# Ledger of designs, part 9: miniprotein binders against a7ua95r516to809

Target 1, 294 residues: a7ua95r516to809
Amino acid sequence: ASLSLLSISDLVPDLQFIFFWMSNAIEILYFIQQKSPAYMQTIELMDDKAGSKESLLSATISANEEAMTILEEVIMYTFQQCVYYITKTLYVVLPGLLDCNPFGTEPSSEQCRRAAGVCVCAVCVMPEAVRRVVSVFQTTSDLLQQYQVHSEIQSQMFAYLFFFTNVSLFNQLIDKGPARGWFQRSRVLQIQASVKILLDWAKGAGHNHLAQKFFAKFCSTVTILASPPQQLSQMSWKALCAEHPSLKPVQLHRILTQYQLMAELGPLPIWQPSSEDEAYIYRTVDLLESFENH

## First folded at step 3 (miniprotein)

Design H11
Fold by ESMFold2-Fast, scan of step 3:
Structure H11 (fold): chain B 294 residues (1-294), chain A 102 residues (1-102)
Amino acid sequence: as target 1 above (294 residues)
Amino acid sequence: NEDLILQFLEAMILYAKAVLLFNQGDTEEAIKTLEKVLEMAKQIYEEVKKTGNEEAMRLAQELIELVTKAIEAMKQKLGVSPEEIAKVILLFIEAVRLAEKL
């Protein structure tokens, strides 16, 4: 437990160096774009006795364009390095989120039962596994703020981090969920509560729009799995597809199949795929999400 | 100090031009351009030395060292790494910001 905090902390000095380079390159690019016209005019106003001014001006224009190209390459490279190191750390801590219990040992305690119907009885605390994930996001936010990185770059970074988190969690749930018991209703409710903590952090940090966009697939999956059998059995395949557009037909079919097995439900005709979707479901092997697209 | 700002900006622009020339295969012209940048950096160092500003002197000296290293690399047909290009450009901008504060 102590060592996980040291691992995240150990990366901070290296990340600070990369964020420093990235922030400076961005400001440099902005400085050149804003100040170059004024400096060019200053050069134009200088005495030109030997004709050196024409050569200097031509060289200045050419080099300005090349400096901007090099700076854009530096920004891209440092951005990719930051994303690489941060997602490498996330990859290690994310599986713990699927296996932790934010409700503690006894969420339905005597206290909750005594107060039932009057107050909310659910007591969610931040589990250590969730805290580790939040710490990665918070450290990233702190570094972006410390080096005053432009808001557009901040948005792009969190868009990618949320995309990565969504794909990682979805793939692990679908691929390993059956063996780990993660499709059991009690576990799904725990996962839902843990994800809520992450989404609440994102909202507090000003990234609610990005979180809603990039967590859609995983949130749809958890929402379906957390649905009561009576409620879910009232929905047609078409209605489920419409309510969960982020899920591919093959993904939705796998989720519903696991739900039937887990809830010990018999086959339900109302979840019959359309002819179009049925062909896709039986032909495709692309169940898991790719990290390559954004 | 307008003169100092203009000198740093011009040197930075010529440095970028030299890197592009080398990447395009114009090695002789790239080396000639970097040698011009080196002369400018040395001239800047002498001007900054008169002010006694330790930070400005350090930046100018570091720039002289990195440009000299780049010239040697180009003479050996090795080129300049993206990491070193980033360092040099960042030094120029830090120098421009420092000159602007004066």
Scores: ipSAE 0.014, ipTM 0.256, lowest interface PAE 8.2, mean pLDDT 74

Design H12
Fold by ESMFold2-Fast, scan of step 3:
Structure H12 (fold): chain B 294 residues (1-294), chain A 102 residues (1-102)
Amino acid sequence: as target 1 above (294 residues)
Amino acid sequence: NEDLIKQFAEAMFLYLKAVILFNQGDTEEAIKTLEKVLEMAKQIYEEVKKTGNEEAMRLAQELIELVTKAIEAMKQKLGVSPEEILKVIILFAEAVLLARKL
């Protein structure tokens, strides 16, 4: 049930407060870094009277170092709090992206087709589920811009948000996909179209490099599931692993197994791993990704 | 002790917010923010006065003076100098160092 769930708009006042503190801490840190040398020079040029200038300089350096440490802690804490609230909201809305239809009706073979890299869909609409996800990213971008947060911090924020989104979507698809029918071709094409809307937003926002880097696993998964059966049947296990380096062998094997179950192609799969490959595939028991970025 | 550090931190951050607002051309809101900081600084002074800690009282009084100067400067359409901003930052660091000693 989503009746008691908070939308991103409900969190804006709390996020505004946290972004305010983060922005101010960054600005204070910048002032210390830029202005301290001039102030230290002023102290060094002073006459050495009752209080020695060496003692005053040492005290000032100590105070500056402590201020910088505190500001770095505040920046880190506020960053972590923003990430916490934003990802908590994302986790609630992300499953909807796997379960929506961007074509407004049940897909037809014509509407969900690409030809020569161009979408031949009659209409592509942003579904409410996709709009909720985009709204989280857009609100985050707006707040970072409103409080003039440094571009490096903004990049770190979106790097983590994209990492989190990738892991969440991948885990949902692998864990719940078989029961929910998400591996069926019509559903895969809907997922592909929805994810494209999200990636297009990221490109428009200036985060294309981050999106390419942090969505690699989920994009590889969708690419495999959208591939023609004949194409996959012609590839060796080694070639498949080489084309999808972001996927663990056990993950790739699970995806291909699900694809085989859903595909209506007659020949036996040629992906059967060797005895050595099987040992490597099942080296790790866990299929799901950790939310820890290692 | 921890509460006092938080109060000083909040005052410092609001002071910097006022400087940023002034630099963005929002002089009226900047002055209102500093007037809020001044009231906070006075409240901090009254609280530390009750403890009898002369060093904490000195730091709170210096905060009042720095905020008062900033208000006067902004009312005259003058910015706060980098040196004055650095003094507020150093004052906060001194407050934290003092609290850790206690």
Scores: ipSAE 0.015, ipTM 0.282, lowest interface PAE 7.2, mean pLDDT 74

Design H2
Fold by ESMFold2-Fast, scan of step 3:
Structure H2 (fold): chain B 294 residues (1-294), chain A 102 residues (1-102)
Amino acid sequence: as target 1 above (294 residues)
Amino acid sequence: NEDLIKQFQAAMFLYNLAVILFNQGDTERAIKTLEIVLRMAKLIYEEVKKTGNEEAMRLAQELIELVTKAIEAMKQKLGVSPEEIEKVIELFKEAVELAEKL
């Protein structure tokens, strides 16, 4: 992977080219689908030249089907290429979201005047790390709108990008969180605030339903870690599982165990797994999420 | 005429795709793609013939001739020259400009 391709702004010219090809292929596929009946009707109305008309009709149908297949392959290929480059950029910028502090960042006077047109002293400023992630999503949205890509394709792209973001953030938090101090409640509140900025962006962009669906696992994790110790200590394992159905037993157990250690609650049992779930608590193969779409 | 503009844009895209496929060694799909372009050009010719626009008919006929030549060249496993590719693309651009006025 080239370091020169890590910035979304550096990728825009290449992405514009790929989006252009994807948009054009979609439009041409639609055009062929709409015009194919007219072609067949024109041939049907021609004089029959001893089987020539039937042969021409068959050849036209075959050619239209071949063209549609080629265009569908181009659409799929260009879609996958866009997703590849965008997720590659996201993967580089996402860990920074877990390390930033949206509560401690002071806005510059220039930034305040430029962004809002109004200077407000008590403003929570978007950290640079969060701005980088939002920039990737916004650039994607801008390109989809610039090339007038159909809303269904737009939804499919953001569904995948949110899925990727959720898996990446969840895996980073679970795998590296204890060593990085990310399970400490003060750090979790910072992560929660940063994630809320992403979710608010998604809502503003018309993707609230996709964000709720695909961020469920990471949001559940952050919600548990941000919960007061008194509240979590009073909840049964069954109640926690019911509140967080997106989490597997091993994932929930790992989160609660780390929460207990980081909160320094001592020997107090914060959870008691059900007998049904005990067999699955130590399945390490199910701890981290896969990037493969099921 | 928006309909004619879309038809010429679709044909130009497929022509470019056929050239790319041929250069990648996918001769069979390249030829089939050009045959679609040829059929589109012939349909456009019949449509513009009814309007009596001689410039539109000339452009469509030139496209038919050049696309037919490209198909025969690809069947012989010969490439289309860069000069001829540029000429075809310029004809499509002229056709789109003319369609915008109709």
Scores: ipSAE 0.013, ipTM 0.390, lowest interface PAE 7.0, mean pLDDT 77

Design H3
Fold by ESMFold2-Fast, scan of step 3:
Structure H3 (fold): chain B 294 residues (1-294), chain A 102 residues (1-102)
Amino acid sequence: as target 1 above (294 residues)
Amino acid sequence: NEDLIYQFQIAMLLYNMAVELFNQGDTEEAIKTLEFVLEMAKAIYLLVKKTGNEEAMRLAQELIELVTKAIEAMKQKLGVSPEEIEKVIELFKEAVELAEKL
């Protein structure tokens, strides 16, 4: 019932059509690559002194090259369209993940009672917002499986989706987090629990290595924000950077500065910018900070 | 128009992903990602070409050229300069701002 309200449900017929064409183009390309040597051998076995065999070979090579180019373009276009529509859907549902509570509310007295007279008041439920994000990933997985898309393409799709999710969540947390109260310890723990549901889904779907790789930046950020202020204050800058290699020094410094304002953190470790850090600040724009999440 | 703006933003994110992958030593994956960004840029160019907007076409063409150059650099195992990365990001920003007016 809840799923009928998700925009991904409205896109399934269009996505099925795009995945169908992408899968077919991949299979045809694979067929040409695998069967071309055997076909060329068949032509070579033909005896023709008039030179028509050489003409046929030349024409076949040219036709195969043209077909492969077209198929590669079709695969790229359909893949691009899938990424576009799926990420557009993710963009709409991702903000909710940062503002939900997977630990649930205290249950009613009826839910707390047992026949033995024991009362259980704690409950943990997958929030609607988390379920919406998981549904997008699950639908994508189902479509890739339904149309038997090759594993390399599936891995590439989820690499992009996980990277997009990671960047979108990171930008939202950094840009809106302080004002929304998301830097408060209790909220950070809720965010961490919600993200764990996504990571658990990815592990179950066979994408654990991709999820670990492409969620690293957001996971590091959440880990820092969940760390006790005393622990962070006692670490050297070198130690902080070494513990969070997925974060650039400028990103780590921004996170710590915002965290200090929200959690009354003591004096921060001294950040000593390298020439590389200076070049990054003055000459290179951080795409993660420049992406607008309206 | 909203979709065009979003498409530019996704292209920016994937360009960043490719640069990060290259810096991590994942050269093959970085090149594949930039090739995808190149196809997105070409599709955007064709779309804006239909509008006849000369400025939009110029930005899309310049983006195609810079992404193509980045792909060739990565194939030679050369990084993209900070100045060149900045120029690509500024082009994406200009393109998004221009798309908002369409």
Scores: ipSAE 0.232, ipTM 0.643, lowest interface PAE 4.2, mean pLDDT 74

Design H4
Fold by ESMFold2-Fast, scan of step 3:
Structure H4 (fold): chain B 294 residues (1-294), chain A 102 residues (1-102)
Amino acid sequence: as target 1 above (294 residues)
Amino acid sequence: NEDLIKQFQVAMWLYNLAVELFNQGDTEMAIKTLEYVLLMAKVIYEEVKKTGNEEAMRLAQELIELVTKAIEAMKQKLGVSPEEIEKVIELFKEAVELAEKL
């Protein structure tokens, strides 16, 4: 009953209603776009009595343009509503992913049997916190399939959900990570395993390309933090920037600073920012990601 | 300590599952499973490193090396030899016994 008890399951009836109307609006729009030219051609071939044909043609064009505009607005509105409710649920469950230990519990025999048919890693060893995040994505996928929503709209929705997830996880790791101990290498490896479960789910769902694109920043961060000191200390600032182009100079500088602290390393000359980037490593406004920008 | 024992047991179980999946022809799922086992072994290594126990660190490092080798072999459509499977399982058993004494 409290906001903290919000579950994706609680929103399913409302989401079903919104998906239903979105799907119908898309179908009607498609029908008008496909059938309108043939109908207008039929009108053009009719015998005209005192200008009736000209008036009918003009009225049909006007009506079709108005109908398409209204349907596009309905599709946009329902899409925005779905994204709003789904991301609101994600925001509540995502912090749990950063705190969970995916290696502490033995999977049940039922989970093992089910996983043999679907996804072994995700189903057999998925901790509760990761399961809650995956459930949001799976429920969204199920609803899109149930209402036969166009593949293009499905791709746009998951692009935004992955974008939102990436920004949320990255901001929480950077902002709260030092206080929570999340930059300790053992913790980072646990986070990497949880992220791998999400990425494996996305690949199984047919969204591998979107996941790779929109999780790039958080994946780069986790990859750097999980790197052995012997390997990372051999990589120059320029090499790290080339390998991780999604990271802004201030973000990479913050990550390397935390790494130096956790690995008990002194300042490394090889990690000095290039002259081109030196001005940007202290731009605090660029540290955290915005949900408004894609 | 109890958590460490659990981690070794789960890793051993998943390793055995990955071998079975590969033998059944599900190479993709076998590789994914071993990649998860590799991450578990790396976490275990970092945890035992904090204890300063050289023997535990050696066992964890050897597991990392053998699991990495198994992943590379499966990517090339090659199986893991019965000898190597026995060695990995024995290392897991040795690691559990060591963790119980820790």
Scores: ipSAE 0.122, ipTM 0.646, lowest interface PAE 5.7, mean pLDDT 80
Fold by OpenDDE base, second read of step 4:
Structure H4 (fold): chain B 294 residues (1-294), chain A 102 residues (1-102)
Amino acid sequence: as target 1 above (294 residues)
Amino acid sequence: NEDLIKQFQVAMWLYNLAVELFNQGDTEMAIKTLEYVLLMAKVIYEEVKKTGNEEAMRLAQELIELVTKAIEAMKQKLGVSPEEIEKVIELFKEAVELAEKL
């Protein structure tokens, strides 16, 4: 199937299988870790056929270590597979978030149209493009809860998904934004509103801290671009660096340069990089975020 | 006995994992997993022996035998037949049901 047709709903059966194995492997790993001492004690208390206890204890320790290693590999593999499938679906739906007009009257979801009443639930009032992104995260959350996956693993999964989302959105905005008009103030305000809806969902889902941490770079970019020219032109390079520490100097310089072009502002000496940062603003390799740094 | 129930459940799951690993071509890990299941089954047998329940002892002993046979089959790269898998799973279910009554 072409990547373009892949929905999260189409992957649910495969994801369910993977989540089942992941959850069970985690549960078994914890069980072995907790019961290993009890097994050793049980063996120690067995009738001592001369020399058999020590060999059996050694074999038990080795078997426990091997079993735990296998389970850790299963957990890691299943985690990676979940992330792989979920990020594929995100890759398809995330571009729509940048083109979304959240202030438009989009028709209610088909599911809510069948109910004789206008569903005013938070999901039903979301723009379709935002709703599609939220649906991926919600489906992930529902599966994690359904299979009672350990909270730490849930947090790690959402951390990665938010990281991926931030990198994807940031890179698209920086690379394609000027050409697509996403740096226009009206479009930026639409993007800001769409991201706010996503962040509000993450807050409601209990992932507020993770969302704030991992979306910081994209949010900083959007905040700068959403700033009125009159306000932003009063901010020095140093002040902007201090207010937006998640942005590298090269990234901030690129954003300001594109903002200046879009707003038809002349050269602003106040935005001139410091002598310390001047060498870094030319590091174009650091302009886009990497997916490998997580 | 909640601990005994959990031990049988874990052993059953690990048995299924071993079968899956074998089917995926990881015979080495499959055998190692079954060796652990065999160890668990032996420990469970000794625990059940302390209860004096003859039915539970029989089930545990039968599991030991079937897991041993499965290891031998995997070492020969024959795998475990669907019928043998089903039999082992049924025995684990019976063992869990029995453990719920202990």
Scores: ipSAE 0.054, ipTM 0.529, lowest interface PAE 2.5, mean pLDDT 87

Design H5
Fold by ESMFold2-Fast, scan of step 3:
Structure H5 (fold): chain B 294 residues (1-294), chain A 102 residues (1-102)
Amino acid sequence: as target 1 above (294 residues)
Amino acid sequence: NEDLIKQFQEAMDLYNKAVELFNQGDTEEAILTLLKVLIMAAQIYLEVKKTGNEEAMRLALELIILVAKAIRAMKQKLGVSPEEIEKVIELFKEAVELAEKL
């Protein structure tokens, strides 16, 4: 019963139940909003505490307003439970994305024989680690469609899942990257390719805008680390800040420092923070991202 | 319909369980249990709406309202009055009797 063995398929029954709850709560909220005027007169007869029709009408209106508020809270709660289960699963599989090699394994003898010694893949399959992450997103999409959840709620779900993924990957790269060798150029290029597969999935699923918005920080980080020394050396601190506005000064400084340490490609330019940014370069509280979306 | 009878009986049992959980101090579990009752009542409403049975729709809607009120009371750390508990149970019994006639 290792957390490493947890899969999205293990949670499908629980997720189906919660999505079922959420979908039905949304339906009942809709029916109360649309049909409550017709049924309020019937409901008022159930309250025999008041002697006047005026008091009964007032009580019924108040009860319906309270019911709608509670149903909205119920919808929010079921949404949060879905997010909780899905992000818990994502948390287990996301680190594998930073360690996998999407450029593939050595071609099989059969592939080489068919291609006359050149590897030609008729079917390109995602790396297993990337496939696990994509499976979580795909299963979520399938469940939202199965229970006909409104598109606005679907967008809110994927906005949060992308936000969570971005924060998790960014924090892991910044915090554990040096010890894990993740800042080495070859590893960064592998990470960049793996992330591209996730972003391509999001585009195919109709969530390109959300993915671009919520993956901005991690994508900026990987883009900088993957930049050739010649290209990066031509950019001033001001230009880097302008091109990567999602990064805070302390985050950008940390990334550039790691780039210089791992490059081993001769002298690199010195990136000096502006006098305005220099005051914030050592703000440790801004180094790692919070899981709160402001 | 046997399915409707079963659903009303299960919802009634869960409502009683939620009240018991709240009285034992398990507020979070009580609220979650009531959420299940609320969703079951919503399912029943959707099903009876297809038949056009206004009496069954009225009973389902009344249950939805009273269960939602119970959730609010429990979130405020307040109990459900004995009279309101009796009313909810009586409505479930009425709903089961109505379903037996379908």
Scores: ipSAE 0.014, ipTM 0.282, lowest interface PAE 6.6, mean pLDDT 73

Design H6
Fold by ESMFold2-Fast, scan of step 3:
Structure H6 (fold): chain B 294 residues (1-294), chain A 102 residues (1-102)
Amino acid sequence: as target 1 above (294 residues)
Amino acid sequence: NEDLIKQFQEAMDLYNKAVELFNQGDTEEAIKTLAKVLFMALQIYIEVKKTGNEEAMLLAAELILLVIKAIEAMKQKLGVSPEEIEKVIELFKEAVELAEKL
């Protein structure tokens, strides 16, 4: 059967086996690493005639090194497989995050209260598109916890997932945004709210540091696009570069150009590239981000 | 522990079946069968770890590594040596003897 992904739920049985293999391989690697010094010490204490002790020591070292190499390969392979299946699912659901309206859910009259003459809505309901993305991250977190995968591996997994999400969202917004109307202010505010829900999930899951690091480019982009015209018009090119160091000159220039068109502001001298950056604003090869991270 | 004894015996039988499948040219089924053996060996390791018996843990770990090695060899269209097959079977037998003491 072809591997057609309908949702993250369809991957859970496959992912359970892969996480199971990864977790056990890590435990076995740890066990061998912990026991290796004791074996060498045991061999050292043996009575030796005609070099039997040296032969046993050499064989033990060789066997342990080969075993550790095989386990490291299994861990790496299973990690890569998890990343592959999870990111393939993310790729399908991420564009929906750019099209959803987190403000479109009307609170029922039963959820609104009057407090001192003001109507207060009780609960914000997560849009379906955002829920699908969060579900992928939550399922990943649940599986890592269920199989007690080491915290360092968990951090590496979410670092890559956030990196992938950031690149995917940024590239979609920059490449498809003009045709889709995503640069219109009302749409940008919806995107900002959806991203905040995603970042709030990451903070609740204990991954705030990773989210801040790996979402920097997309967060900078939506922050600029959501800025009021009065505020943004007061910022120089140099100031914007300083506040948004994750953005390349060509990327910042494209974002500001789209903002200017959508806000109908006309040309503004304050957004002119510095002489040092002017050469780089036309490097279209650097406009979209690569999924390759070294 | 009767459950552990049965698990080791079933894993040994599947290992032998995988070797025979590979020798008959059914490489895909041989690898799938070894994957089942690997899954069983990992389950056994988890259960043995709870007993604190280091000898049983080391034996289970060695079995896991040899099964992984056999899977990789079959993926490269290489057979498992008769010497290695004999060692794996011997380790399964030793595992059964250790499980009888648990």
Scores: ipSAE 0.013, ipTM 0.272, lowest interface PAE 8.5, mean pLDDT 75

Design H7
Fold by ESMFold2-Fast, scan of step 3:
Structure H7 (fold): chain B 294 residues (1-294), chain A 102 residues (1-102)
Amino acid sequence: as target 1 above (294 residues)
Amino acid sequence: NEDLIKQFQEAMDLYNKAVELFNQGDTEEAIYTLIKVLLMAMQIYEEVKKTGNEEAMRLARELIFLVLKAIIAMKQKLGVSPEEIEKVIELFKEAVELAEKL
């Protein structure tokens, strides 16, 4: 099989080769960057009586610049390929996170027994749907570490994966939430608990700052929807905008409208958009997030 | 030594195959084949780094550079010029000659 025809079911071996190539391209780029000044200095120290010094310097500069450009293109290409395959896998498993119940059986509940009659207590486990998402992130982390990919590239990878996850979950919740019952309070609390598991994983993996940044929109949405009516009804439109700056006016307005419907609240004057935002609550093109980072 | 010669010859054969595939319109298979050549060149480079042979390291780096250039050209639907193909083949010949001396 060619690289472009690699199977999703064989993703790990495919990713291993791509990460290997990316790591080696980064190393070679670093080598060229470090050695280029020394080569230039050597040429500059040459006797130029033959008229060759300037020609050699120009040729060396051109060759190094071309090599760096090509290596940067290869690094970009392999990075984009990894992102493509990983996000295709995430897209399949993410909707399950919105439908799972992390409030499972208590740790003391019995799950199986020995033939000798000794009880083995059930272990409190992560929901399967959440575990599938965590598995994608953990496998990515393991591969990046195995191939010693530079920390900056690792950060960019998780920045994009968290961005993608945030957009996917937010769009699913806003677009399909009413039909799926996801705006019901009991469901919102389950979603909140599932998201906490993902954020806890990110913190444990050393990516807390990226998770806080790139999950902001979905976390804001879930936080608002999980708020008790007594608490949320005391927060003004301006206060909500200040606490949730990641939400666009149309998005905040849609969230509050859904909250009013689920909590059976009448219109609240305190949630009326500011004059500056009034026109923007009807910008339906801004309701769902784009998967294209801009 | 003899293993190194074999590795360079195999890489050269795959490079020629990639060029042929691209000229036949099998762009994706050509790029995949070049990526295999790139992987082989990177493996050779790692092995040669352990020996400290500067000439062998230079040849491996040049090979990596030219293969990367070919990959980018094919991704852009551009062929590798006859002049550049000749340069790569000449580099492989130089590498085999060096490996014979080792």
Scores: ipSAE 0.014, ipTM 0.232, lowest interface PAE 7.7, mean pLDDT 75

